VHH binders against EKC/KEOPS complex subunit cgi121 (cgi121). Designs and how they scored, part 26

Target 1, 174 residues: EKC/KEOPS complex subunit cgi121 (cgi121), of Schizosaccharomyces pombe (q9p7j3)
Amino acid sequence: MILPLFPETQVHVFVYENVSNCAAIHEQLISQNPIYDYAFLDAATILYKKQVYSAIIRALEDRRDEQMKTKTIHSEVILSLSPKTEISSAFRQFSMTKKSKNIVVVKIDSKLTEEEEFERLDKLVEGNRVEFSDEELQKLIDFKVLKKNYKLDPSTLENPLASILSSIALRGYS
Below, E stands for the ipSAE of ESMFold2; O stands for the ipSAE of OpenDDE; V2 stands for 0.75 times the mean of E and O plus 0.25 times the DockQ between their complexes.

## First folded at step 6 (VHH)

Design pb12 (from pa1 with S30G; framework vhh_7n9e_1)
Fold by ESMFold2-Fast, scan of step 6:
Structure pb12 (fold): chain B 174 residues (1-174), chain A 123 residues (1-123)
Amino acid sequence: as target 1 above (174 residues)
Amino acid sequence: DVQLVESGGGLVQAGGSLRLSCAASGFTFGSYAMYWGRQAPGKGREWVSGISWRGGSTAYASSVKGRFTISRDNAKNTLYLQMNNLKPEDTALYYCAAGLFPYSTDEADYDYWGQGTQVTVSS
């Protein structure tokens, strides 16, 4: 995807269901293996494409303005999904865990095409790729996790999009 | 009762300058990307410029790039468009719009619209 505000930046987003090797991937992430330089998100936390893109744009603005709070652009995307500026909390809330079954993977500044990144990721992730679409994400979301992460009240439960995007936009300013 | 109210339009001579304002109320201004669009007589709507939540990122239509500057003041819930080197072809009704997605040139992503302020540039 090309973002109008960052037309020079390549962005790829992949969704995998029924992933069997999340524990192995998690160990590589803890070890900071550069081969795994992606944002690995638990799909249980992601309901909309716009949620992911909003976090990406937030992270890209922070990088441009030299205001990143984490070491990499990919970790900044994970932080940017959180309504609070607390790094460890954001990672606990949104990152893939050893127990994850479905994941969303974000790659920024790839030197590869989307197809080449998919071939690379297919060697790292033992699961089934599905379309990055609101329809597919809705099949993988855990609404209990979503409510907890964004502190959604009963009035926002039927249509949480505005609340989620507002939380991402206002992180650190509310 | 969401409102977007534009002001600052008027009649100006070619080569002149104007600053438009858009006062927002009834929603959380800082959660929205803001936009300026325009519509000339007998023509469709044209996207002019956009700005992200905090003013960190801006984009412009090719026709106005280098002449117009978009900015915002979230403390005042106000969007601005500084227009320099105005040309007769800039004559149009200028309106502001707000969208939750951090930036889109697709008007389908706009949630709120103003009524517009008229800008007329004489040759």
Scores: ipSAE 0.338, ipTM 0.670, lowest interface PAE 3.3, mean pLDDT 88

Design pb14 (from pa1 with S31A; framework vhh_7n9e_1; at its last look DockQ between E and O 0.79; V2 from the best seeds 0.00; counts 0 for: pae E 2.5 > 2)
Fold by ESMFold2-Fast, scan of step 6:
Structure pb14 (fold): chain B 174 residues (1-174), chain A 123 residues (1-123)
Amino acid sequence: as target 1 above (174 residues)
Amino acid sequence: DVQLVESGGGLVQAGGSLRLSCAASGFTFSAYAMYWGRQAPGKGREWVSGISWRGGSTAYASSVKGRFTISRDNAKNTLYLQMNNLKPEDTALYYCAAGLFPYSTDEADYDYWGQGTQVTVSS
């Protein structure tokens, strides 16, 4: 998928449910293994496609403007999901953990097609691929986690889209 | 409570210029991507240009690329469209719109709409 303003930037988003090897993947991320150069998100934190794409757009704009706060574009996507500017808290809130069961994986600047990335990721991730859709994400979300990460009150929790997107847009500017 | 009010339209000769403004109130302007669209008589709505939350990123329809420039001033809650080298086929009602998701050309992603300002380009 190519965003209109970033026509030369390849963007792929993948969703896996019932992942059994999150601890092994987490170890590879800590060791900075380059074959795992993706943003690995806990699906418990993601409710909408637009949530992921908004974070990607923020990260790509910050990279173009030389304003990234993290070392890689993929870590910048993770930071961009957070309503706060603190890198450590963003990673604790949104990154996959050893205990994660469902994950969302983002690849930016892929040298491969979407089909080729699926083949590669299927070798790294022991889980079931599902469609990147609001319907599938809604099955994997943890609303308690979402509420805490975006500081949602009971009045906004029933329809949180606007609050989530506003939080991503205003991070560091409110 | 929410208002988007366009101004700056009018009659202009082919090859001329106009600057449109869209004044926003009643919502947090800096949380929204902003858009210009247009509708010619008897035609459907056409997306013209979009700008991200802080103005760092812009996109244009191929029909206006190189001639129109979108910009915003978040301190003034105002969106602008500088239109140069206008053509008779640019004649349309120009309206602004606000959406939380940037770069969408899908009008279903727009949360707020203005009433529009008429631009007429004579040959």
Scores: ipSAE 0.485, ipTM 0.753, lowest interface PAE 2.2, mean pLDDT 89
Fold by OpenDDE, look of step 7:
Structure pb14 (fold): chain B 174 residues (1-174), chain A 123 residues (1-123)
Amino acid sequence: as target 1 above (174 residues)
Amino acid sequence: DVQLVESGGGLVQAGGSLRLSCAASGFTFSAYAMYWGRQAPGKGREWVSGISWRGGSTAYASSVKGRFTISRDNAKNTLYLQMNNLKPEDTALYYCAAGLFPYSTDEADYDYWGQGTQVTVSS
C-alpha cells in the first residue's frame, strides 16, 4: 500500500499466527541477514492497525527529517511504537522474540506488490497468515503486555487507542 | 474543555486571498494531526487539507492543491490555511478538526471539530 503522506514509499504489513520458527528468525535478525530486512513485531504487543501505521509514519517522518535514532527504517518502526526513547527498551517491548508465537511483519520501501512480497516473506516465516485487521489483532494481543508498554490505567483501558497514539506521537517531545 | 475556534473567513473577490486560523485548546495539540474541511451550500462535508503532528507532512485535495497551504505552530496551538487564487467554488464554511491518527481523510478518525468560519468568494 501507499501512504498518502509518503506517496513515493510502498509499505506492506503482514500478520502471522502460530509461527513455529521465531527463534530461527530471531537468530537471522541478530546476524543482520539482509534477507530478513523487515520489522518483526510481537503481535502480543499490537492491538490496532492504526498503532502500526502510526509507528510507520513516525519512522518515515524521522527518516525524511534525518532524525532517525536507529540504523534502519525497520528498527525505527520498532522504536516508534514505544513511548520510550531508549532503543533497547523499545525492542524489548515490541520486537519479536524467540518465544513469540504470533508476529506482525512490516516492510518499508518495498519494490514488490503485496502478493510478491508475501511470497518472499512466506519462505521465511513458518506460520499461518491472517488478515491485518483490528479484529485479528485483538485475538493475538496480550493486554498485560499492552498495559505495561503504554502504562495504561483503568481510565484508559476502555479505549486504549488514544493513549497509544498519543504515546507514539509524543515520544521524545513531551 | 476542548475547543477549536476558526477565524479569518470573510468575503473576497475571485483571485483574492484569505488566511484562516484555528486556535486549539484543552488538549495536547502536538499529539494530533490537524485538518481543514469545508461544506459548501447544499453539499456535503469535504476534506480540504491535512497536516501531521509536527507539520512536516501535508496533503491537499486535488481541488485546492497548488492554491492552498496548510501549516501549524505547535507553540501557539494554532492551525493555519493560506488560501490563494480563490474561486467562487471555494465558497463554503471552513472548519478545522483534530485527530490522533497521524493522517486520515476519513472524518471518522477525527476527535475534535471546530464550528467553522464562512468563506465567500464572489465572481
Scores: ipSAE 0.872, ipTM 0.922, lowest interface PAE 0.5, mean pLDDT 95
Fold by ESMFold2, look of step 7:
Structure pb14 (fold): chain B 174 residues (1-174), chain A 123 residues (1-123)
Amino acid sequence: as target 1 above (174 residues)
Amino acid sequence: DVQLVESGGGLVQAGGSLRLSCAASGFTFSAYAMYWGRQAPGKGREWVSGISWRGGSTAYASSVKGRFTISRDNAKNTLYLQMNNLKPEDTALYYCAAGLFPYSTDEADYDYWGQGTQVTVSS
């Protein structure tokens, strides 16, 4: 669906629950270890597949248009989830932390099949893979965090998808 | 009130060109992906082309690729479809649509539709 706009770009998204080694992964990300070149997101901040795909599409468009604000496409995905332009705020709000329990992992520009990429990722993440689906994401979300990150009020909480997607689309343009 | 209004349709001979416009109002145009679809006589609806919210990414049905060009002008809240080398098979009611998700060929993801403009291509 979403990759017809970027037909040369292969993307994989994985979801892990009950991850025991987020602190170790976090240290590797800080060290910029190239083996960990993924976007590691805290699943507590992700409610919809469309939320993740919209951030991916935003990052890919910004790369093509030479409007990226961060050094890598994966860090740009993290920024693209945020309604705010400040990079440090986006990472604080959406990135996996040492304390995260469940994560969403994005690989862009993969040269591997989904299962081949999973085999590599599974060596890095000590947790249980679950399906990337709205059903599974709804089990892992923290609605208080979602409300805070996107400044949702009672009217938007009834249908938060539109508010979330518009925030991703409009960051830096409104 | 949300409106999508198409214009620029008409009668044209095979090999000719037309440019369709879709004027949008009542929503934040730049937050929406935009689409053209068509419905030919006796056939179901066909997705024709889509364009991302800021115009950087485009996609086309294989039947029109290389002949049609989608574009948008967010300052004017207007979507366009340049149709070149038209064929009788292109005869259809052409309509625009808007969806908040940045790209989808699934019309269930679209939020707004126009009424359409007729394009008739004579052999």
Scores: ipSAE 0.428, ipTM 0.730, lowest interface PAE 2.5, mean pLDDT 90
ESMFold2 (binder alone), look of step 7: mean pLDDT 85; pTM 0.853

Design pb15 (from pa1 with S31G; framework vhh_7n9e_1)
Fold by ESMFold2-Fast, scan of step 6:
Structure pb15 (fold): chain B 174 residues (1-174), chain A 123 residues (1-123)
Amino acid sequence: as target 1 above (174 residues)
Amino acid sequence: DVQLVESGGGLVQAGGSLRLSCAASGFTFSGYAMYWGRQAPGKGREWVSGISWRGGSTAYASSVKGRFTISRDNAKNTLYLQMNNLKPEDTALYYCAAGLFPYSTDEADYDYWGQGTQVTVSS
């Protein structure tokens, strides 16, 4: 995808359901294996494409302005999903775990096409690829997790898009 | 009680400059991406420029790139459009808009709209 505000930045987002090897992926992430340089998110936390893109744009702005709080752009995407400024809290809330079943994978600054990234990820992820769409994400979301991560009440949970996007935009500025 | 109020329009000769302002109230301005659009007489709306939440990222329509500059002042809740090297085809009603998602080409993503300020460029 090309983002209008960052037209030179290559962005790919992939969704996998029924992933059987999350424990193995998690081990590679802990060891900082450069082959796994992606943001691996738990799909239970992601409801909208705009949620992911807003976090990506926030992370790209912080990188440009030399205000990143984490060491990589992919870690900054994970932080940027959180309504809070605490890094460890954001990772606990949004990162995949060894028990995750469905994941969202973000790649920024890829020198590869979307097809070439799929070929690479298919070797790393043992699961079924699905379309990155609001419809598919809505099948994978855990509304209890979403409510807790964004402090949603029953009223906002019925239409959470505005609350989620404003939380991402206003992190550290509220 | 949201409002966006544009000002700074007027009559200017080709090659001239104008600076438009959009004063925002009734919402948390820094949480919204801001936009300038325009509508020439008898034509549809055309996106002109967009700016992200804190003013760090900007985008422009190809027709105005290099001539127009969008900026914002979040402390003053104000959006600006500096227009240089104006052409007769820039004649239009210029309006500002606000949306939560940082730049969208889909007007359905715009939450608030101004009424517009008229810009007329004579040849």
Scores: ipSAE 0.423, ipTM 0.710, lowest interface PAE 2.4, mean pLDDT 89

Design pb16 (from pa1 with S31T; framework vhh_7n9e_1)
Fold by ESMFold2-Fast, scan of step 6:
Structure pb16 (fold): chain B 174 residues (1-174), chain A 123 residues (1-123)
Amino acid sequence: as target 1 above (174 residues)
Amino acid sequence: DVQLVESGGGLVQAGGSLRLSCAASGFTFSTYAMYWGRQAPGKGREWVSGISWRGGSTAYASSVKGRFTISRDNAKNTLYLQMNNLKPEDTALYYCAAGLFPYSTDEADYDYWGQGTQVTVSS
């Protein structure tokens, strides 16, 4: 996908359900294996496509402005999902864990086409690929996790989009 | 009350310049992407320009690229459009809009709209 604000940047987002090898992937991420240079997110934390794209745009703006707080653009995407500036907290809240079952995978600056990235990821992820759509994300979200991560009260949980996007936009400024 | 109020329109000769302003109130301006759109007599709506909520990233329709500059001042809750080298085909009602997604050209993604300010460019 090309973002109008960053037309030079290639962005791919993939969703996998019923992933059986999250522990193995987590081990590779900890060892910083360059083959796994993606943002691996727990799908339990993602409700909207706009949530992911907002975090991507925030991370790209921070990279452009030389204000990244993490070492890679993919880790900056994970940080950017969090309403807090604390890196360790953001990773605990949004990153896939050994116990994750469904994941969202983001690739920025890919030298490969979307189809080629799918082929590569299908070798790394033992799960079922589903469409990156609000409908599919709604099947995988954990509203208890979402409420905790964005500090939503019961009234905002019925339509949380505005609160989520505002939290991403205001990270570090409120 | 949420309000977007445009100002700065008027009559100008071809080759001239105008600066439009959009004053926002009733919502957290800094969390919204902002855009300018226009509607000319007898035409549909045309997206003109957009600006991200935080980083100053901008995009322009090909018809105005190089002539128009979008900017914002979050401390003043104000959006601007600097219009240079105006052409008769730029004659339109210019309106601002706000949406939570960082940037979209799809009108359905915008939550708030102004009523517009008229720009008329004489040949």
Scores: ipSAE 0.140, ipTM 0.558, lowest interface PAE 5.7, mean pLDDT 87

Design pb17 (from pa1 with S31N; framework vhh_7n9e_1)
Fold by ESMFold2-Fast, scan of step 6:
Structure pb17 (fold): chain B 174 residues (1-174), chain A 123 residues (1-123)
Amino acid sequence: as target 1 above (174 residues)
Amino acid sequence: DVQLVESGGGLVQAGGSLRLSCAASGFTFSNYAMYWGRQAPGKGREWVSGISWRGGSTAYASSVKGRFTISRDNAKNTLYLQMNNLKPEDTALYYCAAGLFPYSTDEADYDYWGQGTQVTVSS
């Protein structure tokens, strides 16, 4: 997938439901296995395609400006989802855990086609691949987690898109 | 309370240049992606260019790419459009807009709009 604002950057986003091997994947991420160089997100934290794309755009801008706070573009995407500048908090809030059931996986700068990334990733993830769409994401979201991560009140929780996008844009600026 | 005020339009000969400005007030400018759009007489609105929150990412309609440059100054709450090699087909009312998502060329994603500044390019 190509983003209009970054037409030379290849971006692939995959969604898996009912994943049974999250604990095994988590161990590989802790050991920094290069095969797992993706952003593995807990789908309980993602409500909109625009939420993921906003974080990707923020991360790509930070890379362009040589202002990344993390060591990889994929880690920077995870950080960019958070309204806070603290790296460890962002990872605790948005990253896949051993207990995750559904995940969103982001790949940036792939040398592989989307189909080849699917084939590679399907060997790593034991779950059912579904479409990256707002409809599918809305089936997997945990609104209690979303409310906590973005500090939403009842009035914003009914239509949270503006609050989420504003939080991603605002991170690190006061 | 929210205002977007465009300036810098006018009459110019084909091949000439103009610099448009959009002064923003009443909202946190740096939280918003900014856009330039235009509307020619008797035609619908056309997206021209977009710029992300900090100005690191820009996009252009194919018709203006290579001729127009969008930029912003967040300290001054101001958006700019440098227009070079103007053509009669560029004649339109140029307006700025603000939206939270920089990827979108969909007007439904724009939160605030300016009134516009007229640009007329003679042959």
Scores: ipSAE 0.216, ipTM 0.582, lowest interface PAE 4.2, mean pLDDT 87

Design pb18 (from pa1 with S31D; framework vhh_7n9e_1)
Fold by ESMFold2-Fast, scan of step 6:
Structure pb18 (fold): chain B 174 residues (1-174), chain A 123 residues (1-123)
Amino acid sequence: as target 1 above (174 residues)
Amino acid sequence: DVQLVESGGGLVQAGGSLRLSCAASGFTFSDYAMYWGRQAPGKGREWVSGISWRGGSTAYASSVKGRFTISRDNAKNTLYLQMNNLKPEDTALYYCAAGLFPYSTDEADYDYWGQGTQVTVSS
């Protein structure tokens, strides 16, 4: 299910493992190079496809309602993954860093096809593309990072999906 | 103890209208996304419409878009489905469900379910 609330919005999600040039990408993101206008997430923080889609939906709702807290839809996706409405905290928790090895890349409002975005991203990212699936994400997750970001206890950690989705959907309201 | 109780179903002729209600109790209604699903005799379950926790976002299956309107009243802990221009193909058991991801068609993603209310549309 891709975005029944926003059928006009083109969304692409890509997953790369064993990325060797994260430091170079990070420098481009800090310099706000428009070629790198994507949400670059550390895959160590992402366990489910629904986690990413929930953040995208929340960001699009905030944009529709003129309530975005950040400058771009892609930065709003990063903020929306966080259980709190604190921009710096969210970026520290979920954005890729110079030391990241596996990344999830989100593109919203692309005027390119998925294949054209793949071609473009393959020039920017030096890594191996894998399927955006729960199976592949489970190979890349760091459960210590996930537990810390969503404040999960042992009883919640065995099945964290509901807690994660609730944290994303109710950010700033509960 | 969690309860979702549907009402408002019945017999109606093609082209007619019905308004379904789903009364919720035993959980914090305003913290949950809600949806309406249906099941026709001999067929699997079909997702019909979903609504976000505050009612700010709604979605519809293509088969009902433009004819049905989902809404909610969080002060009354009640979900609604306004059904207009009903067709014989809309004949089904209509049920409501509560979950945290409002757009899933997978039943496993919902925490609470009603038993349903029957809608029969004659030709």
Scores: ipSAE 0.005, ipTM 0.284, lowest interface PAE 10.4, mean pLDDT 84

Design pb19 (from pa1 with S31V; framework vhh_7n9e_1)
Fold by ESMFold2-Fast, scan of step 6:
Structure pb19 (fold): chain B 174 residues (1-174), chain A 123 residues (1-123)
Amino acid sequence: as target 1 above (174 residues)
Amino acid sequence: DVQLVESGGGLVQAGGSLRLSCAASGFTFSVYAMYWGRQAPGKGREWVSGISWRGGSTAYASSVKGRFTISRDNAKNTLYLQMNNLKPEDTALYYCAAGLFPYSTDEADYDYWGQGTQVTVSS
């Protein structure tokens, strides 16, 4: 996956459903095991491919401009999904938890091909890989979680994309 | 009422420069990626340049890279294209377009389009 604004940056996004080892993965993330250097997101919080791409592009722009607020590009992606700048809130809202069932995994700066990353991740994640598509994401979303994270009201729920992308773009404004 | 209004086109000699502007209204400009495209007489649309929502990232078609510079002023809701070292081959109607972030070069992702401003480069 190549982003036109960052053509030299390799980006891979993977979606897993029915993951049975989220507790084990979460322990590895808390211990900062470098093998798990990915952004592990709860799929309950992700509705659109463009939502993930907007967070990635924002994180890459902040890294380029030496304005990252977190220690890694992957944690910056998680922060960038949040409409607020508080790091702990962003992680609580969007990160995979021990109780997660479906996850979205982002890898930035991979030296590996997408297929090689699949082989690596399949050893870490005990679940079923599905296509990174709006159709698959819509099967995994929790609209109560989405509404709370982006402060969506009934008028925006019919087409929430613009509100979600605006929240990511304006970070710190409601 | 969404509007994108281009200005700054005209007739210029080869090797000359022009600065195009695109004034935006009726939408939240700062959350949109912005684009310049062009259409030469009898030809299809050609993507020229794009800029991310904050102006931190830019991209250019190979034919204009190094000669054109895209920029934006979110406080003024305005997009710019600085065109240097113009060639007769740059003669076209130049239009701006807006697509809700993130960035895309696929025109199907563009939400709003301007009507264009004519640029004519004489040899």
Scores: ipSAE 0.422, ipTM 0.706, lowest interface PAE 2.7, mean pLDDT 88

Design pb2 (from pa1 with T28R; framework vhh_7n9e_1)
Fold by ESMFold2-Fast, scan of step 6:
Structure pb2 (fold): chain B 174 residues (1-174), chain A 123 residues (1-123)
Amino acid sequence: as target 1 above (174 residues)
Amino acid sequence: DVQLVESGGGLVQAGGSLRLSCAASGFRFSSYAMYWGRQAPGKGREWVSGISWRGGSTAYASSVKGRFTISRDNAKNTLYLQMNNLKPEDTALYYCAAGLFPYSTDEADYDYWGQGTQVTVSS
């Protein structure tokens, strides 16, 4: 995808359902294997494409302005999804876990085409690729997790988009 | 209760400059991406420029790139468009818009709109 605000930055977002090897992937992430340099998100936490793109744009702005709080752009995307500034909390809220079944994978500054990234990720992830679309994401979301992560009340849960995007935009600022 | 009010338009000669302002009220300005669009006589709407939530990122239509500068002041809930080296082709009604998504040129993503301020550039 090309982002109008960052036209020189390659961004790819992939969605996998029914992933059977999340525990193995998690071990590779802990060992800091450079082959796994992606943001691996639990799909239970992602409701909209705009949610992911908002976090990406925020992370890219922080990188450009030399204001990143984490060591990599991919970890900055994970932090940027959180309404709070605490890094470990953001990872607990949004990162894939050993128990995850469906995942959203973000790659920034890819040296590969989208097709080449698909081929690469298909070797790492044992699951079924699905379209990165609001329709597919809404099949994978856990509304209890979403409500907890963004502090949504019953009135905002029926149409949470504005609340989610505002939380991402205003994290750590007034 | 949401309002976007543009000001600063007027008549200017080619090569001149104008600064447009858009005063926002009734919503959390700092959580919205802001946009300038324009509509010339007898033409459809054209996106001109956009700016992210904090002003860190900007984008411009090719027709205005290098001549126009978008900026915002979140403490004052105000959006600006500095227009330099104006051309007769820049004659249009200029309006501001707000959208929650960080940046989009798709008007369907815009939540609020102003009524516009007229800019006329004489040859």
Scores: ipSAE 0.301, ipTM 0.647, lowest interface PAE 3.8, mean pLDDT 88

Design pb20 (from pa1 with S31M; framework vhh_7n9e_1)
Fold by ESMFold2-Fast, scan of step 6:
Structure pb20 (fold): chain B 174 residues (1-174), chain A 123 residues (1-123)
Amino acid sequence: as target 1 above (174 residues)
Amino acid sequence: DVQLVESGGGLVQAGGSLRLSCAASGFTFSMYAMYWGRQAPGKGREWVSGISWRGGSTAYASSVKGRFTISRDNAKNTLYLQMNNLKPEDTALYYCAAGLFPYSTDEADYDYWGQGTQVTVSS
């Protein structure tokens, strides 16, 4: 996908359900294997396509403005999902873990086509690929996790999109 | 309550310039992407330009790129559109809009709308 605000930047987002090798993937991420240079998110934390795109746009703006707080654009996407500025907290809240079952994978600045990234990721992830859509994401979300990560109360939980997008836009500002 | 008030429109000769302003109140301006759209007599609405929540990223319709500049001042809760090298084809009602998602040309993504300010460009 090409974002109108960043037309030179290629963005690919993939969703996998019933992933059986999250522990193996996590180990590769800890060892910083460059083959795994993606943002691997726990799908339990993602409710909307706009949530992911807002974090991507925030991360791309921070990179352009030389204000990135993390080492890679992919880790900056993970940080940008969090309403907090603490890197470790953001990773605990949004990154896939050894216990994850469904994941959202983001690739920015790919040297490969979308189809080539699909082929590559399908070799790394042992799970079922599904469409990146609000409908599919709503099947994988954990509302208890979402509520905790964005500090949603009962009045905002019925329509959380505005609260989530506001939190991403204002990360670290209040 | 929520208000978006456009100003700065008027009559101008072809080749001239105008600067439009949109004053926002009743919501947290810095959380919203802002947009300019226009509607010419007898035509549908046309998206003109968009700007991200902090002003770092902008986008333009091909018809105005290179001639118009969108900007914002979050401290003043104000959106601007600098229009240069105006053409008779730019004659339209210009309105501003606000949306939480940074930049969309789909009006369904806009949360708030202004009533518009008229721009007339004579040949």
Scores: ipSAE 0.269, ipTM 0.634, lowest interface PAE 3.9, mean pLDDT 88

